VHH binders against q9usu1r752to985. Designs and how they scored, part 19

Target 1, 234 residues: q9usu1r752to985
Amino acid sequence: TPEEFASQMTLLEFDYLKQIPSREWIFRSWVSRDSRSAVRNYINFSNCFTYWIINCILEKKNTKARTAVISFFIQTAYKCLSLQNFSTLMSIVSALNSAPIYRLHAAYKLVKAEDIICLSGLREIVETKKNFSTYRALLRKAELPCVPFLGVILSDLTFIDEGNPDVLDSSPHLLSFNKRHRLADVVADVCRFQSSSYEMQSNTDLQSYILHRCRFVNQDLSYLFDKSLSLEPR
Key: E = the ipSAE of ESMFold2; O = the ipSAE of OpenDDE; V2 = 0.75 times the mean of E and O plus 0.25 times the DockQ between their complexes.

## First folded at step 8 (VHH; framework vhh_etentamig_d1)

Design w5 (at its last look DockQ between E and O 0.05; V2 from the best seeds 0.00; counts 0 for: pae E 10.7 > 2, placed apart)
Fold by ESMFold2, look of step 8:
Structure w5 (fold): chain B 234 residues (1-234), chain A 123 residues (1-123)
Amino acid sequence: as target 1 above (234 residues)
Amino acid sequence: EVQLLESGGGLVQPGGSLRLSCAASGFTFSDYAMSWVRQAPGKGPEWVSGISSSGGRTYYADSVKGRFTISRDNSKNTLYLQMNSLRAEDTAVYYCAKDRYDFWSGLTEFDHRGQGTLVTVSS
């Protein structure tokens, strides 16, 4: 059921988010190959989940079956929006927008009109134009509890740390102070999200199923695109 | 391993032009949308422009529309940004970014190991 799936994904994603200590945000622990970090664990899960959705769709040899899976995930993403779980929402829409899936026009033609309209609205949220402006506007309005999209957080932290220019006439201490102040603002925002909780019942069996399925999925986008071509050649 | 290398920045007078390049490797470039993002001193990152995987659709922030042109050459795995009529407020470090698939194409970390390319518009 889309509702139950969305609820359990929200609990899973929130657990990953809560495990990240503040020092990882400050020191960007995920960039070091020598350390294992909670951020890298969460990134790995997000990638696995996204590819799992792609594989679930492409495993179906019948167009109607693929349509049913697409519809299930559209409905799941919509429920994630109502739960303010932007992370799972982003993963689902990213999978549906991926080259192997986006091109499945025959399957999409069979999706009912209400779900297509819903998907169009969800796609606006994940559009990267103007630095995720639609998503950022929604996030600013969101109440707790909320699962923010990790990708935007990591992008912001990376640009703060490595993207600031070191111009000849600028004070190194002024740049360092501004960097630390901006970093503290981002970290404070993410800590605010980490400090709340969802009041939903855990289904350990379903969560274990999701985690187990994600471990074994093919993540080779070129292979998945070729499989997509074999299912719908045009 | 995904790698993005920005180049073409420099010091230029107001009203001048620069063309930025981004050499891409470690992924199938033609499968992905791409973007340019900039960060001015003391400011947060600002999305500048985006282009679809085929190059058939282009998008621009209002602050650069009509002055900047994004393009790509999928045969050379290269993304470009033509910047005309440059202004002092365009001074920033410019980064190219892999669009829509930054975390979903096998990357384990969100990282652009290119240092970006500095564009300075002064005097």
Scores: ipSAE 0.006, ipTM 0.170, lowest interface PAE 10.7, mean pLDDT 77
Fold by OpenDDE, look of step 8:
Structure w5 (fold): chain B 234 residues (1-234), chain A 123 residues (1-123)
Amino acid sequence: as target 1 above (234 residues)
Amino acid sequence: EVQLLESGGGLVQPGGSLRLSCAASGFTFSDYAMSWVRQAPGKGPEWVSGISSSGGRTYYADSVKGRFTISRDNSKNTLYLQMNSLRAEDTAVYYCAKDRYDFWSGLTEFDHRGQGTLVTVSS
């Protein structure tokens, strides 16, 4: 069910979040490709999961079957919202907004009106307009536990790092306490998210299945787009 | 573990030709787009060419368009770059790279690359 799937994805992604050490935020370890990074590992999983959703839809043999999968993930995304799992929500909506899937007009026509309305609302939540203003507003009101969207956190950290010097121009020997304070605030917020827990029961079989399937998917958008064209020609 | 091993580099005169190869392992080669990237001494990395997972689409930088040809053999897990009409400015270390689109950033990224092979074009 969408509810069970959302629950297990929430637990899975929350585990990824908890595995990120505080030092990684401070040193921005994900920037270096040569170092093991929990952040990079999480990003890789998220992208693989998005591609997996796209593949799941395109592998279906007929329009009705594609519609069923699309509907499943719309409902799953909605459940993720209720669990305040914004990361999985973002991944699902990204898949549904991708060029190969977004163009499937015949499939979307068969989606229930309620799900279409729901999808519209979910799309608004994940919009990048005004620096993710809608998402940020929801996050501010969120009660623990929740799974934040790491993309925004990473963006904020990058902004702080690039927008502030490490040392004062007038005194190169003095560290910028303002920069450190801003970084510390972001890290504190992340640590707060990591300190919570979800009470749902873990289904390790389903989680393992998802991890395994995500690992072995086509990740070429051009190929996937061509496949989409073959299923629903222009 | 993902492994990419480039070969075929060497010294050639201007106007000459070389064929680079990249042997891939540790992942399903046919599921990923691949690219060639080069880095000249004292310069940053430059994207050279790309090919879709099936090989049906190819892309080239303006600097190599009409001279270089990218291809792949998915049955052999191998990527190729045929380089014709080589110029001095083509001198660089050439890297094979595994491509993917990052949905978080909206950018194309290379999650893995090889050690590279040196191409020197000199009279």
Scores: ipSAE 0.296, ipTM 0.661, lowest interface PAE 1.6, mean pLDDT 91
ESMFold2 (binder alone), look of step 8: mean pLDDT 83; pTM 0.847

Design w6 (at its last look DockQ between E and O 0.86; V2 from the best seeds 0.82)
Fold by OpenDDE, look of step 8:
Structure w6 (fold): chain B 234 residues (1-234), chain A 123 residues (1-123)
Amino acid sequence: as target 1 above (234 residues)
Amino acid sequence: EVQLLESGGGLVQPGGSLRLSCAASGFTFRDYAMSWVRQAPGKGPEWVSGISSSGGRTYYADSVKGRFTISRDNSKNTLYLQMNSLRAEDTAVYYCAKDRYDFWSGQTEFDHRGQGTLVTVSS
């Protein structure tokens, strides 16, 4: 069910979140492509999951079957929202907004009206406009436990790093306390999210299934787009 | 572990030709787009060419269009770059890169690249 799937995804992504040590935020270990970082691992999983969703839809042989999968993930995304799992929500909506999936008009026409309305609301939540203003507002009101979308956190950290010198221009021997304070605030927020826990029962079989399937999907949007064209020609 | 190993570089005269190869392992090669990137001495990295996972689509930088040809053999897990009509400005270390669109950043990234192979074009 969408509810069970959302629950297990929430537990899975929460585990990824918890595995990120505070030092990684400070040293920005994910910036180096050669480094092994928990953040990079999480990014990789999230992307693989998004591609998996796209593949799950495109592997279906008829419009009704594609519609069923799309509906499933819309409902799942909605359940993720209720669990304050914004990370999985973002991944699902990203898949549905991707060029290969977004263009499937025949499939979307068969989606229930209520799910279409739901999807519209979810799309609004994850919009990048005004620097994710809607998402940020929801996050500020969120109670623990919560799985934040780390993409925004990474963006904020990059902004802090690039916008502030490590030392004072007038006194190169003096560290910028302002920059350190800003970084510390972000780290503190992340630590706060990591300090809670979800109480849902873990289904390790389903989680393992998802992890395994995500590893073996096509991750080329150009290819997936062409596949989409073959399923629903222009 | 993902591994990309470039080969085929060397010294060549202007107007000459080289064929680069990249042997891929540690991932399902056929499921990923691939690119060639080069870095000349004292310059930043420059994207040279890209190819879709199936090989059906190819892309080229303007600087190499009409001279270079990218191809792949998924049965051999190998990426190729045929370089013709080489110029002095083509001198660089050439890297094979694994492409992926990152949904978090909204851009294509190279999550892995090889150690590179040196191409020197000189008279």
Scores: ipSAE 0.904, ipTM 0.953, lowest interface PAE 0.4, mean pLDDT 94
Fold by ESMFold2, look of step 8:
Structure w6 (fold): chain B 234 residues (1-234), chain A 123 residues (1-123)
Amino acid sequence: as target 1 above (234 residues)
Amino acid sequence: EVQLLESGGGLVQPGGSLRLSCAASGFTFRDYAMSWVRQAPGKGPEWVSGISSSGGRTYYADSVKGRFTISRDNSKNTLYLQMNSLRAEDTAVYYCAKDRYDFWSGQTEFDHRGQGTLVTVSS
């Protein structure tokens, strides 16, 4: 069921979020490929999950079967929104927006109208326009517990560290103070999200299944696009 | 743990040929696109060539088109680069990379972990 899948993904992603020690936010440990980073482990899981969705859809040889998988993930993403799990929501929409999947017009034509309307709303949330303005507005209104999409947080931390001043007059002392202040604000927000809990019951079998399956999927978008072309030619 | 071991480098004269190999382990080789990246002394890394996970698509930097041929053998977990008509400017350490588009960053990551293999082209 989409509801149980969404609940267990939320618990999985929240565990990844909670495992990140504060030093990684401060030192940006995920930037080094040679580091043992909890953030890099989470990024890797999230990418594997996104590719797993793409592979699940493309493994179905029948158009109606592909439609069923697409509908399942739309419904899962909608439940993730209600759970305030923005990370799984982003992964699902990214998979459905990927070139191999977005082009499956025959499969999408068979999706129920209510699910298409739902997907349209979810796509608006994840749009990058105005620096994720829709997502950021929803995140500001969200109560705890919440799983934020870390991609935006990591981008903010990188921008703060690497950004040039936008101030008309650049002062090294003012820039250094502003940088530290903004960094502290972002870190405090992340710590706030890490400090709560979801009340849902863990299903260890389902969580183990997801973790295992995500490891063994093709992660080459060009190959997956070619597979998509073979399933629904132009 | 992902391991990439490059070999086949050496000293060659201009116009010569070399065949590089990369032995891959610690991941499902056939699930990933692969690339060759080179780094000349005192320069930053330069992408040279790429190949899809199945081997069905190949890509080349303009500087090597027509001279280099990338290939892979998924049964042996091995990536190859055949380099012909070598020039002095091809002198570099050559690395193989495991490639993946990263949905968080929106960019392809070229993960090169090996020590590389040195190719020196001079008379």
Scores: ipSAE 0.711, ipTM 0.868, lowest interface PAE 1.0, mean pLDDT 88
ESMFold2 (binder alone), look of step 8: mean pLDDT 83; pTM 0.851

## First folded at step 9 (VHH)

Design u1 (framework vhh_etentamig_d1; at its last look DockQ between E and O 0.83; V2 from the best seeds 0.79)
Fold by ESMFold2, look of step 9:
Formats: sequence, C-alpha cells, structure tokens
Structure u1 (fold): chain B 234 residues (1-234), chain A 123 residues (1-123)
Amino acid sequence: as target 1 above (234 residues)
Amino acid sequence: EVQLLESGGGLVQPGGSLRLSCAASGFTFSNYAMSWVRQAPGKGPEWVSGISSSGGRTYYADSVKGRFTISRDNSKNTLYLQMNSLRAEDTAVYYCARDRYDFWSGQTEFDHRGQGTLVTVSS
C-alpha cells in the first residue's frame, strides 16, 4: 500500500539522516570525492530511488498499468507529506516531473481527477521559484519528527561558504565570525531534525526490497527517454 | 566499490592514433552512461565524449568530433576511446567517468575515480 510504502521509506530515509556526523556539515565532506561521506551515500540512495520510480513506470508495457504505478506514487508522496517526509516527497515528484515520465500524457489522462489535483499541490511544494519558498515555509511550520530535503540544506551551506569569502571586506575577523555563526545556525537546524524519532514499526522485508531493487535499475536518462518515446510515440 | 581503470595512453606524434580502454567494476556497467573527460596541464577538466548505457547513442565535443570514436562492450565491462588525427592540444590525462544526472543538483555528475591515462602528443 501507499501508506505502508511511505512509512517504510520515511524510516529508511530517517536512518540515513541520523547517520550523518556533524563534522560533515562543518567541513563539507560531500564536496570531496571521498566515497566514505555519509552525505554522499544518502545522495546516492536518493538518486537510485528516483531512478527506480522512473524504471517501475517504464517497465509497464500497458498504458493502464503505467497509470496505476503513477497513481501509487502520487498517493505515496501525499502520505509522505502527512508524515513530514519531504525527502521522499521530493524524490517522487522529481521522478514524475522527469522528461521520460512527464511526457506520458496517455497514462496521465487515465489518472483519477483526485490524484491529479493532489499531484498539482505536491508540485507547488517542490517548485524552485523564490529559492524553494513554498517548501521552506512548510518546513518552518513542521513539527518533529521530520525528514527535511537535504538538497536545500547543502545548497545553503555552499552559498554560505562561497557567498562569504574569507577576505570580503577590510575586517577579515568579522567575516570569519559571521560565517561561523551562519554555519552554526544551519548545523543546529539539522541536529534538531536528527534528534527525534518516528514511532512506526520497521518492515525489514519491504526496506530490504527497496534497497536491493533501486541499485540495479537503468540510471541513464537519455536511454530512459528513448524508452518513453517507444511506449508513447509523438 | 566503484572502480575505473584507464589504460592505453602514451607518447604519439601529431596525426597519430591511440586507443584508450577503461575497465569498470563494482557496479552494473550496462545501467550507466559513460564519458571520457580530459585534463590538460594547468587547465580544468574538459568533457570529451559520451555514450549511452546501451551504446546506441554517442556524443562528442566539437573539438574531437570526426577524430575520436567512443564505444563500449557491456559484456566485458569496458569503455573505449579511439583517438585518430591527434593534435598537440589533445595532450592531457584522460579519465573515464560514470555519468548520472543528479536530481539534487540538477546537473550531470561525471564520476571519475581512476588514476587516468596520460596522452602526450608531441613532435
């Protein structure tokens, strides 16, 4: 079910979030090509999951079957919103907005009106306009537990580092203090999210299925777009 | 663990040819697009050529189009670059990269992990 899938994805993503040591935020360990970064491992899982959704849809040769998979993931994303799992929500909407999937108009035509309305609302949340202003507003109102979308946090940390060079003005000590203060604020926010717990019970079989399946799918968007064209030609 | 091992570089005269190889392991090679990226001394990395996961589509930077041919053998987990009509400006360390569009950054990641293989084109 969408509800159980969303719950188990939330637990899985929350485990990834909790494993990130504070030093990675401070030293920006993910920008190095070091494969041992917990942030890089999480990014990799999130991308694999997004590609898995795309592959699940495109593996269905029947338009009605593709519609059913799309509807399943819309409903899953909606449940993720209610669980305040913005990370899985972003992954699902990204997959549905990807060029191979977005163009499947025949499949989308068969999706129930209520699910289309739901998807439209979810798309507003993930819009990048005004620096993710809708998402940030929802995140500020969110109670714990919550899984934030780390992409925005990583972007903020990069902006703080690159947008505030150590020698921006004639007072290098003031610049270093301001930069450290901004970094501490972001780290504190992340630690707040890491310090809570979800009460849902783990389903080891479903989590193992997701982890194993998502790593063995095609991750080439150009190939996937060609497959999409063969399924719904123009 | 993802590993990419480049080979086939060397010293060659202008107008000469070389064939680069990249042995891939630690991932399902046929699920990824692949690229060659080069880095000349004192320069940033430059994308050279790319190939789709199936091998059905190939792409080339304008500077190498018509001279270089990318290919892959998914049964051997190997990527190739045939370089013909080599010029001095082709001198660089050549890396193979596993490509993936990163949904977080909105950019294609060219994941190169190998030592690279040095190509020197000189008289």
Scores: ipSAE 0.746, ipTM 0.875, lowest interface PAE 0.8, mean pLDDT 88
Fold by OpenDDE, look of step 10:
Structure u1 (fold): chain B 234 residues (1-234), chain A 123 residues (1-123)
Amino acid sequence: as target 1 above (234 residues)
Amino acid sequence: EVQLLESGGGLVQPGGSLRLSCAASGFTFSNYAMSWVRQAPGKGPEWVSGISSSGGRTYYADSVKGRFTISRDNSKNTLYLQMNSLRAEDTAVYYCARDRYDFWSGQTEFDHRGQGTLVTVSS
């Protein structure tokens, strides 16, 4: 069910979140491509999961079957929202917004009106307009436990790093405590999210299944787009 | 572990030809778009060419268009770059890279690359 799937994804992504040590934020360990940082592992999983969703939809042989999968993930995304799992929500909506999937008009026409309305609301939440203003507002109101979308955190860290010198302009021998303070605030926020837990029961079989399947899907949007064209020609 | 190993580099005269190869392992090669990038001495990295996972689509930088041809053999897990009409400005270390669209950043990135192979074009 969408509810069970959302629960398991929430537990899975929460584990990824919990595995990130504070030092990675300070040293920005994910920037190095050769690094096996926890942050990079999380990014990789999230992308694989998004591609997995795309592949799941495109692997269906007929429009009705594709519609069913799309509906499933819309409902799943909605349940993720209720669990304050914004990370999985972002991944699902990203898949549905991707060029290969977004263009499947025949499939979307068969989606129930209530699910279409739901999807519209979910799309609004993940919009990048005004620097993720809707998402940020929801996150501020969120109670623990919560799985934040780390993409925004990474963006904020990049902004802090690029927008602030390591030393004071007026005194190059002095460290910028302002920059360090901002970094510390981000780390503190992440630690807060890591300090809680979810009460749902873990299904390790389903989680392992998703982890395994994600590794073997096509991750070429150009190819997936062409596949989409073959299923629903222009 | 993902591994990319470039080969085929060497010294060639202007107007000459060279074919580079990249052997991929540690992942399903046919599921990923691939690219060649190069870095000349004292310059930043430059994207050279890209190919879709199936090989159905190819892309080239303007600097190499009409001279270079990218191809792949998925049965051999190998990427190729045929370089013709080589010029002195083509001198660089050439890297094989795995392409991925990152949904977090909304950008295409090279999440893995090899150690590179040196191509020197000199009279």
Scores: ipSAE 0.913, ipTM 0.956, lowest interface PAE 0.4, mean pLDDT 94
ESMFold2 (binder alone), look of step 9: mean pLDDT 83; pTM 0.858
OpenDDE, look of step 9: ipSAE 0.912; ipTM 0.956
ESMFold2, look of step 10: ipSAE 0.639; ipTM 0.833
ESMFold2 (binder alone), look of step 10: mean pLDDT 82; pTM 0.844

Design u2 (framework vhh_etentamig_d1; at its last look DockQ between E and O 0.80; V2 from the best seeds 0.73)
Fold by OpenDDE, look of step 9:
Structure u2 (fold): chain B 234 residues (1-234), chain A 123 residues (1-123)
Amino acid sequence: as target 1 above (234 residues)
Amino acid sequence: EVQLLESGGGLVQPGGSLRLSCAASGFTFSNYAMSWVRQAPGKGPEWVSGISSSGGRTYYADSVKGRFTISRDNSKNTLYLQMNSLRAEDTAVYYCAKDRYDFWSGQTYFDHRGQGTLVTVSS
């Protein structure tokens, strides 16, 4: 069910979140794309999962079957929202907004009106307009436990790093405490999210299945787009 | 572990030809788009050519269009770059790269590349 799937994805992604040590934020280990980086591992999983969703839709043999999968993930994303799992939500909506999937007009026509309305709302949440203003507003109101979308956190860290010198221009021997405090605040927020836990029961078989399947999907958007064209010609 | 091993580089005269190969291992080769990138001495990296996972689509930088041909053999996990009508400005280390699109940043990047093979075009 969408609810169970959302629950397991939430637990899975929360584990990824909890595995990120504070030192990674300080040293920005993801910038070098170090394979040892927990942040990078999380990013890799998220992308693989997004591609997996796209492949799951495109591997179906007919429009009705594609519609069913699309509907499943719309409902799943909605459940993720209720669990305050914005990371999985972002991945699902990204898949549905991707060029190969977004263009499947025939499939979307068969989606229930309620799901279409739901999808519209979900799309608004993940919009980048005004620097993710809708998402940020939801996150500010979120109670623990919560799985934030790390993409925004990384963006904020990049902004702090690039927008502020490590030392004061007027006094090169002095560290920029302002920059350090801003970075510390972001780290503190992440630590806060890591300090809680979800109470749902873990299904390790399902989680392992998803992890395994994600590793072997096609991750070429050009190919996936062409596949989409073959399924629903222009 | 992902491994990309380039070969086929060498010294050629202007107007000459070379064929580069890249042997891939450690991942499902047929599931990923691949690219060639090059870096000349004292210059930054430059994208040269790309090919879709199935080989159905090919892309080229304007600087090499009509002269270079990218291809792949998924049964052999090998990427190729046929370089014809070589010029002095083609002198560079050529790298095989594994393409990936990041949904978080909306950017295409290379999550892996080989050690490269040197191509020198000189009279």
Scores: ipSAE 0.883, ipTM 0.953, lowest interface PAE 0.4, mean pLDDT 94
Fold by ESMFold2, look of step 9:
Structure u2 (fold): chain B 234 residues (1-234), chain A 123 residues (1-123)
Amino acid sequence: as target 1 above (234 residues)
Amino acid sequence: EVQLLESGGGLVQPGGSLRLSCAASGFTFSNYAMSWVRQAPGKGPEWVSGISSSGGRTYYADSVKGRFTISRDNSKNTLYLQMNSLRAEDTAVYYCAKDRYDFWSGQTYFDHRGQGTLVTVSS
């Protein structure tokens, strides 16, 4: 069910989040080609999961079957919102907004009106306008437990680190202090999210199934777009 | 563990040809688009060519279009770059890369793991 799937994805993604040691935020371990990174592992899982959704939809040969998969993931994303799992929500909406899927107008036409209305609201949350302003507003109001969208956190950390190199600076102490203070604020906020727990019971079989299936799908958007064209021609 | 092993580089005169190979392992090769990237001495990396997961679509930077041909053999997990009409400005270390579109950032990255293979074009 969408409800069980959303619950298990929430637990799975929360475990990824909790495994990230504080030093990775400070040293930005995901940037180095030579370093192992829990952040990179999480990003890779999220991308694999997003591709898996796209592949699940496109493997269905008839329109009604594709509609059923789309509807399932809309309902899953809505449940993720209620669980305050913004990471899975972002992954699902990203898949549904991807070029191969967004263009499936025949399949979307068969989606129930209530699910279409739901999807419209979910799309507003993920829009990037004003530096993810809608998402950030929801995150500020969210209570623990919560799985934040890591992409915004990584973007913030990158901005803090890179915002200093092009500025001529006669005050090295001020630059170093300000950068450390801003970094500490972001890290403290992430640590707050990592410090809580969800009360749902684990379904290890379902979590293992998701992890294994995600890694063995086509991850070529150009190929997937061509497959989309063959299923619903222009 | 993803492994990419480049070979086929060397010293060649302008107008000459080389064929680069890349042996891939540790992932399902046929599920990914692949690219060649190069890095000239003292310069940042430059994308050269790309090929779809099935091999049905090929892409080239304007600087190499018409001279280079990318291909792949999914049964042998091997990527190729045929380089013809080589010029001095083609001198670089060439890397085989697995294309990765990152939905979190919205950007495409060209992940390379090998040491690369040096191509030197000089008289």
Scores: ipSAE 0.524, ipTM 0.802, lowest interface PAE 1.9, mean pLDDT 86
ESMFold2 (binder alone), look of step 9: mean pLDDT 80; pTM 0.814

Design u3 (framework vhh_etentamig_d1; at its last look DockQ between E and O 0.87; V2 from the best seeds 0.82)
Fold by ESMFold2, look of step 9:
Structure u3 (fold): chain B 234 residues (1-234), chain A 123 residues (1-123)
Amino acid sequence: as target 1 above (234 residues)
Amino acid sequence: EVQLLESGGGLVQPGGSLRLSCAASGFTFSNYAMSWVRQAPGKGPEWVSGISSSGGRTYYADSVKGRFTISRDNSKNTLYLQMNSLRAEDTAVYYCAKDRYDFWSGQTDFDHRGQGTLVTVSS
């Protein structure tokens, strides 16, 4: 079910979030190609999951089957919103907005109106306009437990590091202090999310299934787009 | 663990040819697009060529188009770059990369982990 799937994805993503030590935020460990980085492992899982959704839809032979998978993931994303799991929500909407899937107009035509309305609202949340302003507003109101979308946090950390050069002709200590203070604020916010817990029961079989399946899917968007064209020609 | 092992580089005179190979392991090779990137001394990395996961589409930087040919053998988990009509400007360390569009960053991640193979074009 969408509800169980959303719950188990939430537990899975929360485990990834909790495993990230604070030093990775400070030193931006994900920027290097260190495969042992917890942030990089989480990014990899999230991308694999997003590609898995795309593959699940495109492997269905007929339009009605593809519609059923799309509807399942819309409903899963909606449940993720209620669980305050913004990371899985972002992954699902990203998959549904990807070029191979967005263009499946015949499949989308068969999706029930209430699910299409739901998807439209979810799309507004993930829009990048005004630096993710809708998402950021929701995150500020969210109570714990919550799984934030770390992509925004990683972008913020990169902006702080690259957008705040050491100043040679002014007050270097003030600018360096400001950079460290802003970094500390972002890290403290992430640590707050890491400090809570979800009370849902773990389904180890389903979590292992998701982890295993995500690894064995095609992750080439150009190939997946070609497959999409074969299923629903222009 | 993803491993990419480049080979086939060496010293070649201008106008000569070389064929680079990249042995891939630790991932399902046929599920990913692949690229060659190069880094000349004192310069930043430059994308050279790309190939789709199936091998059905190939792409080339303008600087190498018509001279280089990318290919892959998914049964051998191997990526190739045939380099013809080599020029001094082609001198660089060549890296094999596993490509993936990263939904978090919104950009393609060119994952080049190997030590690369040095190509020197000199008289």
Scores: ipSAE 0.711, ipTM 0.868, lowest interface PAE 1.0, mean pLDDT 88
Fold by OpenDDE, look of step 9:
Structure u3 (fold): chain B 234 residues (1-234), chain A 123 residues (1-123)
Amino acid sequence: as target 1 above (234 residues)
Amino acid sequence: EVQLLESGGGLVQPGGSLRLSCAASGFTFSNYAMSWVRQAPGKGPEWVSGISSSGGRTYYADSVKGRFTISRDNSKNTLYLQMNSLRAEDTAVYYCAKDRYDFWSGQTDFDHRGQGTLVTVSS
């Protein structure tokens, strides 16, 4: 069910979140593409999962079957929202907004009106307009436990790093305390999210299945787009 | 572990030809788009060419269009770059790169590349 799937994805992604040590935010280990980077591992999983969704839809041989999968993930994303799992939500909507899937007009026409309305709302949440203003507003109101979308956090860290010198311009021998405080604030926020736990029952078989399947999907958008064209020609 | 090993580089005269190869291992080669990237001394990396996972689509930088040809053999897990009509400005270390669109950043990510092979074009 969408509810069970959302629950397991939430637990899975929360585990990825908890595995990130505070030092990674300070040293920005994901930028150097350190193989030991927990952040990089999370990014890789998230992308693989997004591609897995695209593949799941495109593997179906008829419009009705594609519609069913699309509907499943719309409902799943909605359940993720209720669990305040914005990371999985973002991945699902990203898949549905991807060029190979977004263009499947025939499939979307068969989606129930209620799901279409739901999808519209979900799309608004993940919009990048005004620097993810809708998402940020929801996150500010979120109570623990919560799985934030780390893409925004990484963007914020990049902004802090690039927008502020490590040392003071007027005194190059002095460290910028402002920059350090901003970084510390971001780290504190992440630590807060890591401090709680979800109470849903873990299904390790399903989680392992998803992890395994994600590793072996096609991750080429050009190929997937062509596949989409073959299923629903222009 | 993902491994990419480039070969085929060397010294050639202007107007000459080279064929680069990249042997891939540690991942399902046929599931990923691949690219060639080069870096000349004192310059930043430059994207040269890309190919879809199936080989059905190929892309080229304007600087090499009409002279270079990218291809792949998925049965051999190998990427190729045929370089014709080489110029002095083509001198660089050429890297094979594994491509993936990153949904977090909204851009293509080259998450893995090899050690590179040196191509020197000089008279």
Scores: ipSAE 0.906, ipTM 0.953, lowest interface PAE 0.4, mean pLDDT 94
ESMFold2 (binder alone), look of step 9: mean pLDDT 84; pTM 0.860

